# Ledger of designs, part 17: VHH binders against F-box protein At1g11810

Target 1, 377 residues: F-box protein At1g11810, of Arabidopsis thaliana (Mouse-ear cress) (q9sa94)
Amino acid sequence: MTTTMSTLPVVLVDEILARVPITSLRSLRSTCKKWEASSKTNLVGGKATARKSSHVGFILIGDKICSMKLDLNGGDDFVDTSVNQVSAFDGFAISQLFHCDGLLFCISNNHYSNYTLMVCNMYLGETRLIQNRSLFESYQNFCSYAFGYDSSKNRNHKILRNNSVSGGYEIYSLKSDSWKDLNVDLEKSIHLWRLGSVSLKGNAYFRVIKVIEEGVWEYNLLCFDFTRESFGKLLSLPFESLGDEGEGIMVISCVRDDHLAVLYQRDTLGIWISTEIEPNKVSWREFLQVDLATLDGFPDVFIAGRFIVDEEKQVVVVFGQETELDLNHGNAFIFGRDGYFTSFTVGDAPPEDFTSYVPSLVSLQIDKTGKRKARDD
Below, E stands for the ipSAE of ESMFold2; O stands for the ipSAE of OpenDDE; V2 stands for 0.75 times the mean of E and O plus 0.25 times the DockQ between their complexes.

## First folded at step 1 (VHH)

Design h6 (framework vhh_7ocj_1)
Fold by ESMFold2-Fast, scan of step 1:
Structure h6 (fold): chain B 377 residues (1-377), chain A 127 residues (1-127)
Amino acid sequence: as target 1 above (377 residues)
Amino acid sequence: QVQLVESGGGLVQAGGSLRLSCAASGFTFSSYAMGWYRQAPGKQRELVAAITSGGSTRYGDFVKGRFTISRGNAKNTVYLQMNSLSVEDTAVYYCAAGTYVEYHSGGSYTYRDYDYWGQGTQVTVSS
């Protein structure tokens, strides 16, 4: 059922509304009186008024969902950041966060390996708790997840789950509020990275390791198509990814809501952005290359975890750990052209996830498909 | 039918030693990386030790110098030798197998992307 959640933090309302198309702004205003009141007092005109090099979204710090604003418009090396815990999730320890079509999919766990799955529309203040399905779900802590939607009328939003213990696949439909089994199996040489699938244009993209021979593997990407309900073919990456015992770090991120970016770290840090991405085809362009050994003051050990691309300023913001198990520092680094490098602090722990946010009118009510519910009063 | 079967857990007094074993079947063991994780009640799951198919090892900060991971490819088994045990080592210990590169979530979880996990074995350290 739908539970009324706290509205978005007021500090983010104007920044978020600035990114909404003018044609959609009137419907958003009419749907939420709080947003209507806020937008009437501010000069918010939609995407055309959005600030350049300003990023707004949600981050996962430790086990808490926080809203984040990152403003890079303050001149050379200036970074203005604000981070605020989202009170709607108080009492929940969040382990994973996914974003698709203005909806947040969250996995909450407690100390007994019990998992709660929930989908939230923060703009509408709606939450749907997803019903547990039989014994299969007792292994929630060993499952991989992906979030997307199909091409049907009004978009049927779906969650894919793979249980690594049973090896089975299943899919949840928000429209029917039910799970169904999928008879899908990957080649034994192909292994999904269980954490960090990315939703893009309704489909989900996974980091994949393909075993070539003992101790030798190759990084690839794999798309799950929520319309066909099947995996595509392996997608090539724009770098040589000979694993040689797992020394490289690969992270993926969504750019401009319609492109994929990949970060590959070893002794250098490279960023590529897709020029074309489809379930069975990808092409790439290089965005940035950094030789980490040439950066004075850069940590001896750094493991990239998440990143944000700012194409206008030609920089990347990278979040990560300064040691393998260092959870005490929330340092982020900004890399740019010609050895440009600076740092700032985000919080008490490195951000585990980041997702840009744009509100939507997708309803989580079981008895409707995004349309107004009739009243009988 | 992939199986990972842990053994060697139990009750031990502080300062003592235990050796955990994990017998693997249903996959080509020598091609896979193996790991040990632990989770105590009220705590997050954390890395104890990992060993690659080539024999390279990695340890969690709280066990480095006290624990040793090793593998016996001929026996399809991975081992964890635990020395100088303390009450803080009390946890369920999980065996894991997979092909991976080491990736650490930036937050409170340290994961290696493993394909297969054992059911876990309880280790209790009393004073």
Scores: ipSAE 0.000, ipTM 0.290, lowest interface PAE 11.4, mean pLDDT 72

Design h7 (framework vhh_8emy_2)
Fold by ESMFold2-Fast, scan of step 1:
Structure h7 (fold): chain B 377 residues (1-377), chain A 127 residues (1-127)
Amino acid sequence: as target 1 above (377 residues)
Amino acid sequence: QVQLQESGGGLVQPGSSLRLSCAASGFTFSSYAMHWVRQAPGKGPEWVSSISGSGGSTNYATSVKGRFSISRDNPSKTLYLQMNSLRPEDSAVYYCARDSGYKYPSGWYLEGAFDIRGQGTQVTVSS
């Protein structure tokens, strides 16, 4: 599928071809091209009462990558959602999914190796296996990941990995196809959450917890700058973060590929969108504030996991988990102005991640003069 | 002071057994899931086993399943790892770690980093 396959041992090439059929990749490319066309059409305007707002992307449901299309219709409460498993990944159990610049970074379990790291270009149907595999045997690994790129011409895409046991940091470069150790200065009281990072303008923004004292912590936001290969300063949040377990829930999301959004849930649900976002500076504007106690039918103990902002319709779509009984269905809620509230079910299990679709022409090909390490597991 | 202190490591022959202990202090031990992690010289850290706060749920890495057993004594604030049928490849520094956790209604997810780790105890399996 990529030129990197020509450098692999015959056995590994055959294994890759068996796991990711060419027919499945062609189908996936077709789907991505349709989404690009659909997305552009929906953004060029329409009548307010008849406007169709469409969101397309990938979600992780259980251990499977699924494509999702979410249609929000104006003038009624109808929400049309379609979720389809991506057949190209039928042989993989995916534990984490990251998106940057139209590329997906996936962490997968397989029976020959405990973890397979791969970068995929869904639009071009290309994949690259990352040489330096984790030794962890469970989705319960101790690594936090982030995906981004530097400011160089043609962008060097990079993966940041933090090992919480060693405290060490490593960075992978797609151009060199190699890992290097990275010396970073980060307070011991600051902890990165595995699902807390979002890629934005080539950098990664982390949801972090800062431990103040035993059993007391607060939410903070932290940027990793892939050009400088360093963390920025803690970024201010537009709400009072609390230092107690069981208090508010913080979730971050990307808006228009150039702004960050933050959701904070307690007795109310607040959504803020950045007006300025850089590695060492942020400013916020309030997008939506909802009093959850006023909503008829809103569940007790809802834990927000991911959200989508639709600025044209002035709504937010929030995915999350409400009870043990909901493990077979993911519940999603739409919140809007003046108490507008509706709900719907997504897939067969709560979505663990969502990435908006953005097509990319970034090649995952490696120069034939480069050497690819054969891995012996 | 929040502390974790491992003990029980040593030099043993292949096929032997060892029991590792981790003494916890400065926090409500029963409220946290706990883990054993190991690191061999020149290799990355490997998760070995985990146990829920109540002790009702346990998990093991495939490489140790059936040979190792994790347990805890909440009144004494102690975590244990019973290691049977030890192999040379089990040689490593073993660390006790407290799960920083992120708790959903469905239970604990290892979505957070560990917020505390012990100093480790060396296990060497050789003839």
Scores: ipSAE 0.017, ipTM 0.447, lowest interface PAE 7.4, mean pLDDT 72

Design h8 (framework vhh_ozoralizumab_d1)
Fold by ESMFold2-Fast, scan of step 1:
Structure h8 (fold): chain B 377 residues (1-377), chain A 127 residues (1-127)
Amino acid sequence: as target 1 above (377 residues)
Amino acid sequence: EVQLVESGGGLVQPGGSLRLSCAASGFTFSDYAMYWVRQAPGKGLEWVSEISGSGGSTKYPDSVKGRFTISRDNAKNTLYLQMNSLRPEDTAVYYCARGKTYYPGSWGYSKQYFDYRGQGTLVTVSS
């Protein structure tokens, strides 16, 4: 009783990916070209066969990676969710997730303050452990990370991080399996947020803080171009964030693989989507504005962490923490137009991270034949 | 080895004041956001305050805003909490914690966002 993916309807593929443990995803690499095309259409949105209000990805709950499917095609308090722990990461405490080009970049922390960096292709079941410079093994907690690729043939996937000892930056190349120091011109008044970068078309976008004077700062957005290996200009945001107490929360997310969304929470929750996004230029349109004080039954303390925009349903799904120290509640909230508000449970603890997932055939294997590796380098 | 050692707790009458201290060692103190959290008997952890690595940004919940002040001395590797107008409901064990994020408000505070916590210091507000 061998079931093959090549004969399955497109709409079923996302359900299988959400329900199959990561250790089983390796078997799916035997998938025919037809299923590969169907998977891409189903996850990134496309024609009539794509499920535009179904979202598939990985969610980080209680230091564990889980596969998640969220189906918003129902109504009247109906939200179909499935969350399943991924057994391939048993024994790892995962602190951060980044996604680029079908690859996951994961940071694991153990109780000795040692950090493990890894890149995984979940579809192929391949993992590459990244060698860390010994000095950075002690300093992982204050590194900012970004994941992307350059425009070279077959894409060279790269990781950027700040060098906490020198105050500079360094970049890892997946093709060379090595780190190099990078001299980038970044004003000392600009500070990168540890969890604030998303990958978009091979580049990384950071939420940053610009310090105006002691105790006075504002949010900004900054692009790192992995082809040029340099930062762009500060990008304007569609809201004002100037203040000294840090009462506002800024979160960024990707929409339709080619647009950026920002969420800004204070007394209201606002969402904007880019109409134009390039390393040195951005334009915004408002998607949704919610007055949280008008919502009956909304928790007194809520800190937005990650979000999903569903343009078909005209809603936003927001993951966060209902109390900053209560780890026994895994509620997510759906906000819509005209005061529409509902909630659902995603687990037994607040989610720490979420990334949408699109499978790819990017191999993490190194050619074991030194002769071929030397030729293909 | 990362160590956080709290001190300054004790018995105080309602309306009184206390100043808590946390001595940090084993890491570059100025590179980390720091937090005060408390746990009343039989209750869960409650966030009390947070401060950025530079000390330039602070955040408080409404329950303590205007009464409590967080501060730090990066030259002495010490975190402080000044508690004024103390109430019986402030009775708890107070812990300092090292943050996994550099700036307050980026994700919010939870025990998942701190990697080290001290042993705590008991504050009892009673007549």
Scores: ipSAE 0.006, ipTM 0.256, lowest interface PAE 10.1, mean pLDDT 72

## First folded at step 2 (VHH; from e5, 15 letters changed; framework vhh_ozoralizumab_d1)

Design e5z (at its last look DockQ between E and O 0.18; V2 from the best seeds 0.00; counts 0 for: pae O 9.1 > 2, placed apart)
Fold by OpenDDE, look of step 2:
Order: structure tokens, then sequence, then C-alpha cells
Structure e5z (fold): chain B 377 residues (1-377), chain A 123 residues (1-123)
């Protein structure tokens, strides 16, 4: 019997899927019916993509979206990293990248003059260009964005956009393919970071600052609930961040699909992971605390940009940049809970917006009636 | 509301010069150090210059030192970048920014830079 993909045991198919580059999954989907079926049942469910030993996802390096595979199980080499530019975005200069439920939302600045919003399903090979409303077109660079979905049966993916100049909010719905004004507001003392919102369980979490007085502020978290289409309460952080500009750097990341992690860098590097997280409530546990001054080889000036927590290996990978170093290199450091410390270089710039990727079957096509095609169950 | 608006970009030949301007509003301009940063195609943000609030001190990376000059007019809430001896590698979108290190360099920046102005250096 000729061994074909159709004759392969399910276990083997799953193993193959786990080893396939995320950018090749689309191609493989069309290889055979069995693969397609497996993709629907296992891949989308996260089972097949649960690469136990590696972190796989999309990142932004410079203005290019790349796929990254980070293997922390390397023998003599603790780290095996594979980074590849995603050709689907050729011709686009990407300024921001968001991930939610297998979809990518990215903002491109074409020729540095025209901004394009697009949502991509990399698995289906679908891209939707989102038409901007004229009101926000001239201020795209001043907007904060969030990507999430509501709790509806088919998960309506939505984009929140805030214009920092006008202060207005609007929300785009994939289902309706339309923007609407959102009557939400923040306290005057609260400011959203333009970059770095993280999607978790359909909601988005913003790093925010609360200004106490001129030059004195503190970090907070703020959740946007895409079901209620409203902001939650300010969420307290597990560290003291009160100070002036430059007192500390905060970064947020997802841990799996269930938790939020926060990094706080000053003289020490602290990592905390949420134990419970809701729009109005959060609890934290400490994952790692490192005195950076005690680490040989750690630069004096380092700006953390993104980090990955590996709970299995009990390490944190922090991507960033040393300001005095060649800007054409991304620096990464691995911190272990046991005191382990090492460094490696990744790409031409510090990786940003890493997100673990699980394929989605959400179609981005709009039918003739203007309705999105139903998700295949 | 912090607003920064860059202007002055354009196409220039190698060896040419440009002067960029940045109009600032929404904050006490003179109280803040200001920065020029740039982003070349396919590259991350790069620090280009720094000037103190008073304008008394300036800093440059080696890549632009001796060629670029940052200045400011606090009375006009305007930041300037004089670019001389331009090179193809200087091709980028140039942004003025108030908070460089924490907000922009980390990738978690607030709205502290303008829309940018494109500088293209090509023969």
Amino acid sequence: as target 1 above (377 residues)
Amino acid sequence: EVQLVESGGGLVQPGGSLRLSCAASGFTFSSYAMYWVRQAPGKGLEWVSEISGSGGSTKYPDSVKGRFTISRDNAKNTLYLQMNSLRPEDTAVYYCARDWLEELYSGYGMDVRGQGTLVTVSS
C-alpha cells in the first residue's frame, strides 16, 4: 500500500502538523481531504499546534511580519530559533501587529503615506482590507488599537480604535464590515499606550498610565471587553511603578491562552503571571525576580520590548534592544527561575508583538449580501 | 493632547540637504527633551538625535553625527532637524518624538510622535 497522507495514522498526522511551519499550514490543508479534516478537528482546536516544546507564532521585525519558531529544548544549545519573513505581506510596511484567535490584524503604512488596516487569516489565506473612515484617516499614527472578539456564538471579531487627538473611540465589526462610534471614555488622567495591547480570551488588555501629577505617573492595566464594548476598571499591577518618566519599563504578554503576564524592568526584572483575570479583577503570582546588576553580560542599557514565558522550562525570554548597540540586531535574554542566564541575537531588529499562533477557520469573505460567510463548525 | 506634526521631507540626491520641522502642541514644549527618530523600510525605529528642553545639549548617534543638527525654537514650539550630506541609507520616515526610550523603543509607546515625514535619498 502506497503510503499517502490519507493512509497515515492520526497520531502521525498530528506529529507532522506539529512540525510544519505555520506558514505552510495553508498549503498542507489542500494536500488531501484527511489533512483538511484533521485541520478542522485538531488544528483549529489547538491540539495539533500544541507544540509542547516550542513557541510558534508571528512576530514583527522592523516593518516585516515574520514567523518564528523558538525551541528552548536545544541540547547543547539551549535555544534554536527560526525566523522567516512572511511573503504574504510583501509590499507592506507593517507598523503594528495584533493577534486574536488565529487572526492577524495589522496596520501598514504603504509608502509611509497611506495607512491600511487589514485582517488576515493565514490558514485560509484570506485577507480583508478594512476601509477607514475619513475621520480617522489622517490620524492613523495617533491611534491606539485593540483586537478581540465578543461572546457571540460565532465570535464576532472586532477592532477597537482610539484617536488620541480627538479622543474618540470607534469599533469595527468583522460581521458587519462596518465602523461605529463607541461612546466610551476614560478618565482624563488615564492614557492608553499606542502600542502593545494584548488580546486574551476575546478581550484586550492595555498598558496604561495614570497621571498623578505632572511628571508623576504609574502603570496600570485596562481591559476592553468586546462583548460589552466597554472598559473595565483599572487593574492593579503586582509592583510599584509610581514615578517619573524612565522609572521603569512595563511589558505585557500572554501566557498560553489563559493568562496575562507582566514584565517590569528597572534595576530588577520582575515577571508576574495572572492567576485570575477578568475585565474588572486580576490576581498575580510572581514568576521570576532577577537583579539585573548581578548578571554578567547583561547590558547597562536595555529596553525590553517583548517577552515569552515558558512555564514548562521555567524560563522567560526577553527580547529588546540595547540603545548603544547596533540597531540592526535584536537582543534576547533568557532568564531562568533557577538563576539561569544566557543571551542570543535575533533578526535585524528586536522582535515585537510575538503571538502564539493557532489556525482559525474564520472566513474573512463577505457574501453578496454583505454578510460574512458562516464559520464552518 | 500631545500633537506633533512633522514636515520638510522629500526627495533629495545623495549629498543633498533637507531641513525637517516638527510643530508641537498639547504640552509644555520647553520642559521636555525632544527626539528625532526614523524608520527605514524593513528596519526598526532608530534614534537620530536628541535635544534637551532648553536646547543647551544635543546628542547624536555615530550614524548621523557631523551631518545632522537638531535644534529647537521654544517660542514657536518647533523642533528642527538639519540634515546635510544625506546618504541613501538615510532614507526613512522621520518622526519627532517627546519620549523616545521608554515609549517608542520598547514598542509600547504612547502617542508621542507625529505622523512622520518621508525622506528619500536617491540619485
Scores: ipSAE 0.007, ipTM 0.306, lowest interface PAE 9.1, mean pLDDT 81
Fold by ESMFold2, look of step 2:
Structure e5z (fold): chain B 377 residues (1-377), chain A 123 residues (1-123)
Amino acid sequence: as target 1 above (377 residues)
Amino acid sequence: EVQLVESGGGLVQPGGSLRLSCAASGFTFSSYAMYWVRQAPGKGLEWVSEISGSGGSTKYPDSVKGRFTISRDNAKNTLYLQMNSLRPEDTAVYYCARDWLEELYSGYGMDVRGQGTLVTVSS
């Protein structure tokens, strides 16, 4: 009855999807053209609408993936939200979520099962399980992950994994359906955070810490180039973090598909947007500075999590990391200029992560030779 | 030489309580964030709790929040885990671990761990 729907990610539903077979390349192309046209009607976004006031994506609430639409309006009801749990993932406890090129990379664990790695195309309704290198892998919750692609014409999507205990790196290629060990020459003083990577233009950007000496460290930014399969050099940040060990909060996010944004929270909340960003170069501009202590009615405890920049409305939407639902305050905040803020609630628990979504025609099916099918242009 | 020695594991009935200890030596204990991890049969490591070097900040996953309490005695170089309202799914080998950097919380990786202590929750 609904068994098939419970095993596949389903976010965008169209009656045509339920009636069209998705097994033929020519049929798939025709179906995808209809879905892309329908998706543009039902989804807000794209480069051509950079001044839009709507954001669509996926949010991780507890261990569940939810779809989210966030509309930033004017007047009394500045924000409208729509959050729906994705029922296709009901059998999974999702611990990490990454987005790249319209694909979701998900990490799941359940009480009676090993860790499951999967890549999902929500637009096409395709899911691909990524085989672990062994039946049992230790330290899965201590791995840092990144998801990206190389610069080939048909983009080979890849997953980087770093075991924080052993210090080893591994890279998975969707094209070859295989893992390989990756020798990187990264200073021992550089450490990656397990939940801190974002994908931008096929490469991954990590929040890292650099240890200067025992008990003294600072935040830095580091790019992994999936084409060269190597790290770039440390990228400068527009703020000073030395001496803030464990008290300063750094978060990174993408602005559409063009720019990186960085948030730094201490007594103030600062947001900067990259004006240029490459594996070895970055420049920043200030977007917003908020003195949290001066906000009338702001909660006593707030820890910034993932955020969304809206350049059109000149606001930032910030999800709280450890804010319990409050009678007077939600778990998400909108900050603007001149002390403007408001709050709202998303879900019944603090969100763990958020990523913007862009529909994709990338196929996860494997052809007769075991190669990933070519991406339709 | 950095050493961590866990103790206090054993067999306990569902709903019972148990207190784990970890004796630390060979490093400046108060300068490091510490955490407990566990490994159930046939499963990977699961983060259970973390405490800052000073003991002023603690973190827990939802699976144990409200039931487990991490603490430390920096004068005795000892880390503790008080486990209450134990469930069969808490059955695992529990490991004491030091973070890579002093006063860092989990997410940067485990630098050193002990040999573990077995906790079995069975009726």
Scores: ipSAE 0.012, ipTM 0.382, lowest interface PAE 8.2, mean pLDDT 73
ESMFold2 (binder alone), look of step 2: mean pLDDT 79; pTM 0.801

## First folded at step 4 (VHH)

Design k1 (from e8 with N59Y; framework vhh_8emy_2; at its last look DockQ between E and O 0.38; V2 from the best seeds 0.00; counts 0 for: pae O 8.3 > 2)
Fold by OpenDDE, look of step 4:
Structure k1 (fold): chain B 377 residues (1-377), chain A 125 residues (1-125)
Amino acid sequence: as target 1 above (377 residues)
Amino acid sequence: QVQLQESGGGLVQPGSSLRLSCAASGFTFSSYAMHWVRQAPGKGPEWVSSISGSGGSTYYATSVKGRFSISRDNPSKTLYLQMNSLRPEDSAVYYCARTYEITYSGDTYTYFDYRGQGTQVTVSS
């Protein structure tokens, strides 16, 4: 019997699927029905377990979306990194990238004139362009965005947008393919950080600034609940961040799909992971504390942009920029316990907006009736 | 207390010029980027122009580029918008707005925190 792609053992197919780049999953799915079925099964069964040893996701480098695979191995060659530009976004200058439940939400910026919002399912190879309300086109560059989903059975993915000019909010629903105004009231002293919201369990978490007085502010965490379509209470951070520009840098990230992590950089680098997190409540555990001044080879000036926590290896990978002058190098540092420290180069620019990726079966197609075509499995 | 007060609006004919002013008080003016935004009846707010705290960088909406000029005088804490070749579609309430800008090594975060009461600009024949 001639061995064909369709006659390969399921175990082998699974292994192949686990090893292929995330950008190749679409192609693999199209190979044969058996591969498609295996791919789907692996996605639904959470058996993405084989990818547990590696961090796979999408990043923004410059204005290009790239796939990244980061393998953290033990030994001298601790890091194996593969970064590839995603061709699906060719022709677009991407300014922001969000990830939620296997979908990418990205904003293309054409220098204050034309913003394009798009949602992509990389697994299905589907892209939806989101039509902007004409009224909002002129100030999109000042908007804060968040990407999430509600608790409905089919998870309605939604986009939150803040109008920084009017202070108003609007919300887009993928199911209805429509925007609506959201009447949300935040305290005047609370300002959303424009970039860096993180999606977790359907909700979005924002870095926010609470202004105490002119030039004096502190970091806080704020959740937007996409089910209730409301903001939660300010969530307490596990560190003090009172200061002004340049005194401290806060970065937020997801640890897998279950926890939120916060990084605070000042003279020391602190990382905390949420133990429990809800829209109105959070608890933290300390993961790592590093005195940066004690590290040989650590640059004098470093600004953290993104970070990945590996709980298995008990390390944190921090991506950032060393100097304003070194715009062309993306540096990454790995911090571990007991003074473990190493560095590697990621690319020509510091990566922005790393997000772990899990494929999704959510179709982005809209039927003529405005209803999402549920692909009948 | 932060205060922004717009002035200079009025009724003008198409093709005419108008200069808007915004007087700022209650904050370190040079530390903030300033913006002009406008809102026409029945329309949402529209960004018009921005200027950096130092005045070294200016930005314009496509609809006003080449016709409008934003400037600032930091010592007097005044923001200006020179509007030339005015069109009926430029009719709106014009607001000056302050943004707080946090820059961390290439990442600039901007948010609006204050705006004035606005000044009415009406362009009509």
Scores: ipSAE 0.015, ipTM 0.344, lowest interface PAE 8.3, mean pLDDT 82
Fold by ESMFold2, look of step 4:
Structure k1 (fold): chain B 377 residues (1-377), chain A 125 residues (1-125)
Amino acid sequence: as target 1 above (377 residues)
Amino acid sequence: QVQLQESGGGLVQPGSSLRLSCAASGFTFSSYAMHWVRQAPGKGPEWVSSISGSGGSTYYATSVKGRFSISRDNPSKTLYLQMNSLRPEDSAVYYCARTYEITYSGDTYTYFDYRGQGTQVTVSS
């Protein structure tokens, strides 16, 4: 494996690298290349066979990264799943996972309450460690992150960090291999959700709360533009969230790298897909609305987590964030029109996150000219 | 206006104990989780400890776990940090902070709203 370690002390670099076995990195690259071949969903010469919809990517279960292939069939066994732990990360306890441009940005706690920040190209088998500015910083539960790129010709990938303890913003540039403080013009009544930003076409989208007055607030959507290195305007949502009880759940996800999707769960489960989305503009269309109370046999306690939209099958796959796992329902659900639902299980714990895989030729090497040769042949 | 005022710092020897206090006003104290954050010269802020609004749940940074104890007295609107077995590395300005937590079933939103002027703790060699 080829890794850039220019911002870390040599002793810490060796300790981190010892946590990622070289043979596991070869296996990761092979897996990603298989998925690239399989992700071409062109139906050549297809006939009356019910067309499968395949979703491939990485899922965080507990503190482990797993590869996942999810096939949505049209027949009796509507879903087929394949979930395998990625052994390359066995030495890391992964707490957060972000995807952008075929790269994974991972946050891990290795030792001494320190957090390791790393960017991985699973297709090329490359990893770059990102310097944390202090080895003794507090837990990442007080930081919000986003991962994206600017509009330069070769795409400079960047990481935005907000430390809610200090209120400050920082941005890391892969091109310069450095952090800088960022002066952000964001209204004080607007607060970022610390988990779950998503990247779409280089920019990052945050769930935010806007405090209108004490005890009164609403969800909003906010884009960070990595080219301008600034936030856009608050983006309107297709639902009303204003309520004092705090019972609504908002989740965001991407659809085929083209659109943003939003899920809102309160009395019903609603899913909308963006028809237009830019740092300062959004338009929505309704995709699915499900009255959970009308579903016979649906569990009494369900909290929506990350989700996948399948426009071809007209369904949504929703991973339970905190649900009772039992033999009849599992920890993942498929919802469709007219009260259709089914369930299945992924892993032996509730999934924390999911990101789709997109093959990438982006090299993480800083040195001289082009990508260094990988250790693997 | 929300106000937080820290006190109880001082110069002590290694192995000593100190108790920090934070007097709160201008908000419903029991509705907010409270935190201790410290900052050594030339370094960024370091989270130390947190306590829920009711006082039922406490959390600690690994560097202080087992040595520090956070508590609160909601009727008097006062937050405390009992610091035992102090080390030179604990030397810093200590701040109390509140957060506004909005909890949805299985998800929470947290933001830090205000901090006081801090209290200096210095542990000599």
Scores: ipSAE 0.106, ipTM 0.558, lowest interface PAE 4.6, mean pLDDT 74
ESMFold2 (binder alone), look of step 4: mean pLDDT 81; pTM 0.790

